# Miniprotein binders against Uncharacterized protein MJ1027: the designs that were tried, part 17

Target 1, 377 residues: Uncharacterized protein MJ1027, of Methanocaldococcus jannaschii (q58433)
Amino acid sequence: MLFMKYEGEIAIGPVHPTMLEPHRLRLFIEDEIIKEAELVIGVNYRGIELIMEGLPPEKISILSEKICGICSHIHVWCNVTVTERGCDIEVPERAEYIRAIVEELERLHSHMLLFGHAFEVLGFETMAFRAFMIREPIMQILGEITGGRAQYSCPIIGGIRPRCNIKESKIPALLERLEKFEENLKKLLERTVNDPMIMSRIKDVGVLDKKTAKKLHALGPTARGSGIHSDMRKMGQVPVYDNFEFEEIVFDDGDVFSRLAVRFYECFESVKIIRQGLKDLPNLDKRIYNPNYELKEFKPIDVYNEAQRGQVYYSYGLDENGRVRQVKIRTPTATNLACMEAILPGHHVSDAELIIASCDPCFTCTDRMIVVKENKI
Key: E = the ipSAE of ESMFold2; O = the ipSAE of OpenDDE; V2 = 0.75 times the mean of E and O plus 0.25 times the DockQ between their complexes.

## First folded at step 9 (miniprotein)

Design d4 (from d1 with Y21K E67D L68M L69F)
Fold by ESMFold2-Fast, scan of step 9:
Structure d4 (fold): chain B 377 residues (1-377), chain A 81 residues (1-81)
Amino acid sequence: as target 1 above (377 residues)
Amino acid sequence: GSKVTIRFESDDPEFFERLIKWLIRFARKLGKKVEYTIKDGKVKITVEGLPPEVKELLAEFARYIADMFGVEVEITVEKGS
């Protein structure tokens, strides 16, 4: 009897270690074919919700930065937006533009990281290095704007931090760097689709059909790779995006190729958003924050945004003492992990890591496949 | 083992500090020994114990980042044995 175990952990900032449990994916393998996959969900978002209860809203942004090392900006943006909508706080247009620009830069670097990981799993180390190399300039731009690489203190209630303002004098150089990134991304995509060895490993592999994706409430590029339109940026949930011309990328085949293709083309769409945002900035009012906001009691406000892995949902209210109450946080993690569990059966064990990589799980540990003899699950 | 030496020159000390920290972390994953010096606005990074195929990749990577950031670079790659 042969069992393969995949184990991972999600880093959750200053949360007490006893509240953290690793994600585990157990594979039952017979003759190198996966017969069953069992997902054990280990992340405890309820622990974060409990810690946020009773805090002033200014302090929850610090905690939200620690929920996910790769998608920290979206958590802070959702968080400040709940308070802003609940208290009718005016946010300068320039601040919302910069929030969107930073989020699209985060989407770019995250998708590039996934491409690098997928190429590593495929055994194409040179392609993996090309992906990491292309990603680095985006990380540099993020550092210049936010002062941080993986954890960003860009949004604050009522706007953005002064250090995160994008000066008009810096825009031409940013546009040039973005153009070079786009050219290199185009070459990476061309190298990928013109390599028959790569294409044979990703096309028609790991299919998540539309019916199953809908049943599991798939989110993000996983849903869009299976023909489901789900992008919160296009569903009226984030008004600043209405200022930008871009497309929601959807593929219908639900295979590893489709999930990667969604992300490649989303990168080109992110570049279009950033370019338009940077070009519009000089024509916007110079204000980047509202210094005169007032907090007031409000009942829970629902906020949605689109992270690189899918929809992120934040909800809470504020009591009469200015304290956060009834906190709810939902990420695409659990849903995307359930999709992996559904995809894996019927595949050769050698395809397992690639299928897992294409679904972009938020694991803090490296992918570990442990062969266990003697136990059946 | 294969050896690659990378030299940068820049008037931006902050760029040197960021580049060195980043490039060294990358180089340590590829080679067995990494040494560097910073002197008079010049940086020299030496990586030893690289597989032959990877030494060219490291050189290509260093050229790419130099071009992206407008920094002059000189790279010396030893012939494989």
Scores: ipSAE 0.000, ipTM 0.250, lowest interface PAE 15.1, mean pLDDT 77

Design d6 (from d1 with F8V F16L Y21E I24A)
Fold by ESMFold2-Fast, scan of step 9:
Structure d6 (fold): chain B 377 residues (1-377), chain A 81 residues (1-81)
Amino acid sequence: as target 1 above (377 residues)
Amino acid sequence: GSKVTIRVESDDPEFLERLIEWLARFARKLGKKVEYTIKDGKVKITVEGLPPEVKELLAEFARYIAELLGVEVEITVEKGS
């Protein structure tokens, strides 16, 4: 029996170079059909956890920015929330609103990156171009709010950095830009679902059934594409989201289309959250930071939030000397990779990159890290 | 086939870098060569041999950027003669 072997390395976000090797995905192919997928986990958050132990909480936020370049804001937000809850620190409502607005802007640009990548993999370069162009205004807004690249930290213990405050005078222009983004997103979705060639490549392809998704503890849009309600923003884990009217998007078919559809409709829901947040800001207290807090010893506090790829979990305690202890960090990376490993067998090799893209391991590194080795017989 | 020239002015160097990177990548995907110049917040990008459908998309993009980001964008199309 002859088997074709694809060896690949998948780099999941920018990880500190001294930590560990990237994740590796190996595909075993017979007659153009994937017979087996083998995942080798390279990324290990234990190293980051060990570095965090013994540091003061103020230093942890700087380090948490380094965990993932694509979703750094959520890591910083989770981190400051552990200390804030553990020490009973009151955070100004305006700061929590801005934290939510920034996270939703991060969700928008991340989902748009995935759409662009998926269209590239499909060979629909014009659609990919549309996706990347629609994304650019969101990157611009994030830069204006955070004072640079989207990855720059916004949350600090007790609030947000002053530069991240959204001036009331800027809100009307932001709302107009958001409205235009929504119009273009709607057109992109309409062009996608009305193209039979695109639909034939994504519908009923890469099915992750609900039972398997539950067994693998799937997270984020991957779980929601398989009929699982899992959004931490709807489960009382992030109280600021209780101020906003939006829908948890779930599709039942578990195919590539369902995972993309979850993200398309989540983008519309993110727009609703940002719009509501921006409209509420002028009516909130102007404070964005509470300097009147005291650190105190606390036992590990569990914090959950919903990042672009799913649930992010942070837990640690603070000792009598004001030092972080018993750090635990969990991201959706490992479960999303396990889901890809489960989906890939039985599919044509030409669908492999598309299936991988729909599970969103890492747009930036996915194509570069896959190496095809041909054995001439 | 024709030449398409895109001129963009912006005070945001990060935006200009992203725009150039993405357009160069897009041109490479189409098997086309892209020429660009950057000077004093102004970018000029020239692509040869683009089909009419792509020219329409670039014009739509230029209008989109001009309207939403307050950036001056100009697209010039030259048919080979």
Scores: ipSAE 0.000, ipTM 0.360, lowest interface PAE 13.8, mean pLDDT 77

Design d7 (from d1 with F15W L19Y L68E)
Fold by ESMFold2-Fast, scan of step 9:
Structure d7 (fold): chain B 377 residues (1-377), chain A 81 residues (1-81)
Amino acid sequence: as target 1 above (377 residues)
Amino acid sequence: GSKVTIRFESDDPEWFERYIYWLIRFARKLGKKVEYTIKDGKVKITVEGLPPEVKELLAEFARYIAEELGVEVEITVEKGS
């Protein structure tokens, strides 16, 4: 038996130990060909929802941050947005701009991390280290803005934390660092597509056809790699994005290359959003927080946003005592993991990790397991 | 095994040092012994026990970093050591 651990654990911290169960993928192999794949999902969002129920909205933000290490900012942003819309709280425009800038920086570092992992799986250690080095400046920028590289505790109800404000004097240097990142990203992409050995491993491998992707409700770059347009930033769900010119990146072939290509080109689009946002900031009101809001009872409302792996959905209401009720949270992880079950059959076992990596199943931790079993007749 | 010595210099030490640590990590995977000094924007990395077939890979990686950082790099390779 072959043991390979893959993404798995969505760490909620020590608040509820049962939330820290890793995902497992079971592969049934005959003559080195995957005949069947079975996903055993370790994450239980109902437990998180139960923990959140009955808490004041401010405490929900802390829990939201803990759901995913790579995508923590989007969870906090979605959470504060539910309360803000439910209570009709006016959020300063500058705060919404900074929320978008931080999310796009998170998208950049997450996609770069995936590229590094994919190159490691392919056995191209030099390319992997190039990807990780290109990623490092983005992590430094995130640390400078948020004070925390991985946690990004930026949004609060009514705005953003004061430490997360982007001072006008810092903008020129940030723009220069973004330009250098974009140049390095372009070179990484060129090296990737011009390497016949890399291309032979990712082109026409791990195909998720559009019909299957739609049936499984694929989300994010996984859906967009299979020709599906579904970016919440373009669907009017996050109004601040209406201020920015950028394209929704879609490829039609559904292979590993298409899923990686979507992410490479999304990085260029994220840079465009960040650049525009930074240039607009000096022209916005200086206020970053609304201290004069009132919490009010509201029935559950739906909030959508686009994380780096796809759509994130938050819904809850607030009762007459200011306590959160009827919590529902959905992330792209479960549907994208289901897509792996559909993609893997028919492929050589040596392609399994690459296919899994290209679907980006929230592998922030090192605890992942693939159990390989030969079919017994 | 071959010995490779890599030298960099930058007037922006904080930005520069982050990237150099990645090169050191890569060098540790390729060679048997890695020694380095990083001080005042000056970096010297010495890698010993490199298989002959991979010494060019390390040199290429160092040149890539130098190009991306916009700094000069000096690479010295000793045969057979």
Scores: ipSAE 0.000, ipTM 0.284, lowest interface PAE 13.9, mean pLDDT 78

Design d8 (from d1 with Y21E F26L F61L Y64F)
Fold by ESMFold2-Fast, scan of step 9:
Structure d8 (fold): chain B 377 residues (1-377), chain A 81 residues (1-81)
Amino acid sequence: as target 1 above (377 residues)
Amino acid sequence: GSKVTIRFESDDPEFFERLIEWLIRLARKLGKKVEYTIKDGKVKITVEGLPPEVKELLAELARFIAELLGVEVEITVEKGS
């Protein structure tokens, strides 16, 4: 048999116009079996932290929404929440409800985008198209509420932008569109689980066992696909979610199927949250913004929220000149990449893209794999 | 080879522009030729030189779009060049 060693590199993580470098995975392949995967850390969030230092808090939201094109709303929400808690600013309940509704809409479209990509990797173009088309009405709703498909710009310090208020007259139509989305999602799920070719490619493939997931401090649907309860929406970190009845979705097998199943069922839970939020809105105070606040110096405040890929953490303080200091931002990206390092070894190279897709890295990055042959027997 | 023609009527021109772009990308991946026309809210898509297995895929796609949009879809399969 010929002995040959291969090295490949996959770029993962957002590419930011301000010279941010993506995280990368290197695959070491021997005879088409992945022997090792190595995480190469980029300058992603460290660069943004440096840019935020010394800015007034109002300007940080613009940078926050540019960190991730798919999860921009959660970054803006976390950012304004740091300042709001640090300065003891009261946020109207209606504004927090709308922030939660927008975040759940972002979770829906992001999960649908992942399903589309996973089906593309599996070679099921029709299923991929179904996922992308089911996603489209959610993008339309987001655009109607926030004014932007890629930049949602809904939260501001003390509330939400006036354009992002949801008029009661529009709620019945939104509920109908949401019900139609749920019907289509249910059909997509049924079609997926009843296809033996799809199931044979995702069941018992790419297993991340619970012990390894705990050791790596796995986050989001990756952790929940491995039996770990990790949802910040259920841990008292985001009080507005206490108003909503929904389940934390957890599966135990840690395979590609389990990570996808978590996301399918999370979509149904997001629909429940949006529905409840919309139904409650007419009974809430009409205020969406608190204009009566004063910025004051504060020491770093920790804020957590649950994005579609997992926990997002923001921390900073405000100095005596009203400038942001000691910025720390953590996203689930680095942890998900570490989980991919742990999952990939022992698998055939043909399963690599599917395993990576199920861990949901940001797809704004260039995918590139180079094979280097070193010798032969 | 054969020819599959799919016809839609819709008041959402932006959605159909995205659909046409997606179909062009799909055709390129399949190495096939796709022709389309959009006029007065009516969309006609014709794909030529398809093997039998792909005809069924396109018919299924057309039915899915009809379901999603709540519109009637005409699917025509003809002898192709």
Scores: ipSAE 0.000, ipTM 0.299, lowest interface PAE 15.9, mean pLDDT 76

Design d9 (from d1 with Y21E Y64W I65L)
Fold by ESMFold2-Fast, scan of step 9:
Structure d9 (fold): chain B 377 residues (1-377), chain A 81 residues (1-81)
Amino acid sequence: as target 1 above (377 residues)
Amino acid sequence: GSKVTIRFESDDPEFFERLIEWLIRFARKLGKKVEYTIKDGKVKITVEGLPPEVKELLAEFARWLAELLGVEVEITVEKGS
């Protein structure tokens, strides 16, 4: 549990695999109403940036993989793309397709995990279990493709690891499993929207209005739940996505329902991308990596991609010795936390966990309570 | 008694670990007893003290889950209380 009910200050914090100090939200409560929320940033990506300085680019992928246990693929993909663009390294189209397929599978399992967590917070344990079990086949597919279930290392400079190639003989079975996933996802959505107890807990709760979302530079499904078009996959930043027909999902109400609805419909769009990618693979060149790439000095290059929680930005250059310099990494974590800081005031403490869950801040959390005097405004 | 017994056959240990953790958590919130046995890739789960409506929903859910995972399932729902 992230929160405990009392009149005073409450602290919650996620502990990331590569972080020593958790990020925290402090809530100031009067008569069970949140009067103020304060974001306290612990260890962040600046520590990782410092560790990356002076490393060869191949070793940065190992660190990138460990930044987030749920979104590891996107970090590795962004990292190799910086070096590839900087060094004019040819990447086979098949490798870019597989990178996109794996990322969409990662988006699916991450969104399903969020649904499970949200249903648990709501007290709908059976719905939570449905979400977790629908997620399971996606985790199995990821394990078959990458050899790992949560910590993937599929992209390498110039392509993908040979073990991550999707054999054409496996595609029909993958398409069938994907179809079954889509059917179960549709049933989960139908059960959610037709349950008045669930809907009464998520509609008109935790509203982030569009003006505030723009002011805070909201990212990902949080921004899209508040009417903001922000998907890097649709902005020309990731060219392989231009091969796929899919929609950017946006809702306007900015409530918990809108943020969850964006993610439900994004799952259907991810299924479309994966299906199209799998169907195209047999028609692509069989090469999956460039074994003859050469590194060269380059000044920092900007790379953007769309993770399940929003935009991910990577930038660095290579010096004359083939060592990484001037590393900058930005993820949606800080903006998601800032949005929660803005949403939480005015709500009953019993809604706090739900609001936080709907913003999907990537919590692997340690609960803690600080005993303080009642906050009297 | 209000009892549902569910038996699965699968060799996925991570799946069953998560399933058992969830069932224990679910049973605690409902104040109900859950028992489980794992042997030779077979899982038997028994949940006691459920309301009649929930017993049928759990049985339906278990059948759906078996279809989703492509595993064999045997479900026994006890009549009465």
Scores: ipSAE 0.000, ipTM 0.260, lowest interface PAE 16.7, mean pLDDT 77

## First folded at step 10 (miniprotein)

Design e1 (from c8 with F61W; at its last look DockQ between E and O 0.69; V2 from the best seeds 0.00; counts 0 for: pae E 12.7 > 1.5, pTM E .757 < .8)
Fold by OpenDDE base, look of step 10:
Structure e1 (fold): chain B 377 residues (1-377), chain A 94 residues (1-94)
Amino acid sequence: as target 1 above (377 residues)
Amino acid sequence: STVKITVRVETNGKTTRFTYEVKSPRELLEVLWRLKKLLEEYGAEKLTVTVETDDPELVEWLAEFIEWILREYGFKEVRITYEGNKLTIRAEKE
């Protein structure tokens, strides 16, 4: 009996950041069933942490922005927050509002990218096209606010860059674009949930039960899809979000559907946050940057935020010379991929890509599932 | 579904033609990104976009989306014509 061991290697990780080794999932397949999955964690952040060591805090933001092509904003925001808290630097309220608005826009475009990819994997090309088209207005808004589509460079120590200031005259047009986005998203959702072919492929598939999710420390939408409350925005870790009314989206079933549904409904909450932020902006002080700060020595402090994929963590200190020391960076990707690793065994190989996609590994970073046919022993 | 997009940009009396064959939704994103760059960089006064596809539902969605993009970039007059599976969008800046 020719045991065709199909070793499928799914390389998950940023293709282009020269400094980040991709995470890889190796699938051991027998008779088209996944028997074992192995997550190989690439040396992602150690190189960056080492490069940051001994640098001034103003310079490490550039490095943080290069860590992830899709979630660059959240990395920069976390990074500057460490210095701001450690040095007791006041950040203008308007700057924090704009940081949150840009973050929620980043969340929106990232979720739409995932939906497009999920539809591609499912063979629903028209739905994939629709998802990507719906994403473009968000990318345009981000471009208008930040001046870039991939690297926003919005946060700086003490506030935001002047180019990222949202002019009051632009707010009506931004709101109109958000309304159109929301309308299109509703249509996409309705079409998805009413398609029995789509639903049959995502319901009761790739179930991460709550117990396993807790054990493996699932984060973000991956945790929330398994009935776990996990959102740093709601846990008081990001104070600016206390100004906004929004819901934490949680589903209990732990399947691919639940993980996708969390993200679909989170998009509506992100739109709500952005609308509230834009509405409040004209009433806030016009200051967007605090130039009057001094760097001081402090021991490493923990900073958390909520990326589209879940909790992001930054920690470092400043020495007596104002140099960064003991840098630690953690992203939710490895933890959430470990959850997928745990649930993949027993599934048909044709579901593997969808299951992995449902935890939203950085797809700009995920190249090719290589199925290696092992020959006859 | 294969989507063929042809873009004709007229700037200062010069016409430039770009043709894209889109074989995947990902390629569509790249084409849309290129279209945006073209509109931003070339200062197009007149634009003609032709879309050929075998998916009639996609044609309608693309028409609406492209029209929206063109309006956002300052094209006030947008004419859409359907000939079977071929969509033609003509736009002029005032």
Scores: ipSAE 0.144, ipTM 0.668, lowest interface PAE 2.5, mean pLDDT 84
Fold by ESMFold2, look of step 10:
Structure e1 (fold): chain B 377 residues (1-377), chain A 94 residues (1-94)
Amino acid sequence: as target 1 above (377 residues)
Amino acid sequence: STVKITVRVETNGKTTRFTYEVKSPRELLEVLWRLKKLLEEYGAEKLTVTVETDDPELVEWLAEFIEWILREYGFKEVRITYEGNKLTIRAEKE
């Protein structure tokens, strides 16, 4: 048979709005086996950091919303928290509870989207249908709270927007809807783990061992699937979460199954957090905003939070004129991509999309996987 | 697998029929959005949804989800019947 070589591009990841530059992942294959993976990172926070320099902190909040279309809430929350801590601004407890509730709802819908995508990649269309249908009620709840299907601008410096307040009269219905979501999630998990065809595709596939995960500084469910404790919510970095009983989910095998299992069980923990938060709201002061604050000069303050894909880090200071200085932003995207680069060699090219999905690298439709095939035929 | 969804809307003695053929999970979400729009625009008093698919587990989940949508839009009398690979959901506001 003649040697043949071809190159092609494969669109990867769901379509969503973003300000970030596209990524490129090049796969070099021989006889359908990935020999080498080369990552070119297009995500560039240096550009957005430079745009933010010299702006008022209120303008930074607006820009933070635009960083990621599927995780905008966590970015806005981190941003307002830097200013709040640096200026010693009191945030009402009710506002912090609602910030957490919205973030956990965002975690639910994001994980369900990933499950649907993973099932599509595997060719289990019925399971993908189930995942997307289970997700839709969560999107509806988010839309009711935030006024849209995406959670943009819920946090503001000193609190939350008035439209995001959760009325006590709505809480019983919200709890009932969460109970139904949880029931359907249990059914989805049961069907997944009891299907030998599904399990054969995800168990012992795409292993990221603990030593490699540590070397590459893995974050989020990618790290927690490889036995690494990494959840900022349990590490004292997000004080409101100290009010909720929940567990950090960790698996040790580092395979696709483990990374997906972390996300499955995180959904159950998110339901627990939301339920506790909703039940506590009637007992909290009704204030959702502190209008009486003064911006002041401060040296850079570090803020950490746990997005659906892992740690998010914001840091900046405020100068004498109330202008933002020394902006630094980090997300788990770069480490998740580096982990993928380390995992992919040795696998059949047909497993590439699954392995990529299991690391949840926040790809967009402009991100591309370039396949370079060389095969002896 | 493919899923065929037929929606029959009855209002003021008039019957309107919509048929959707779904080839992917994402197309299903679009059909559910269109069902939501139908419920808003036509002011339906009675509605029949027929789902035809070769996957009985998918039928079970679709029945649950469609019933949930219908109840959110004020349909109180919701009846679900199964006949082989065919699911029929009949709903009335009163």
Scores: ipSAE 0.000, ipTM 0.390, lowest interface PAE 12.7, mean pLDDT 80
ESMFold2 (binder alone), look of step 10: mean pLDDT 77; pTM 0.753

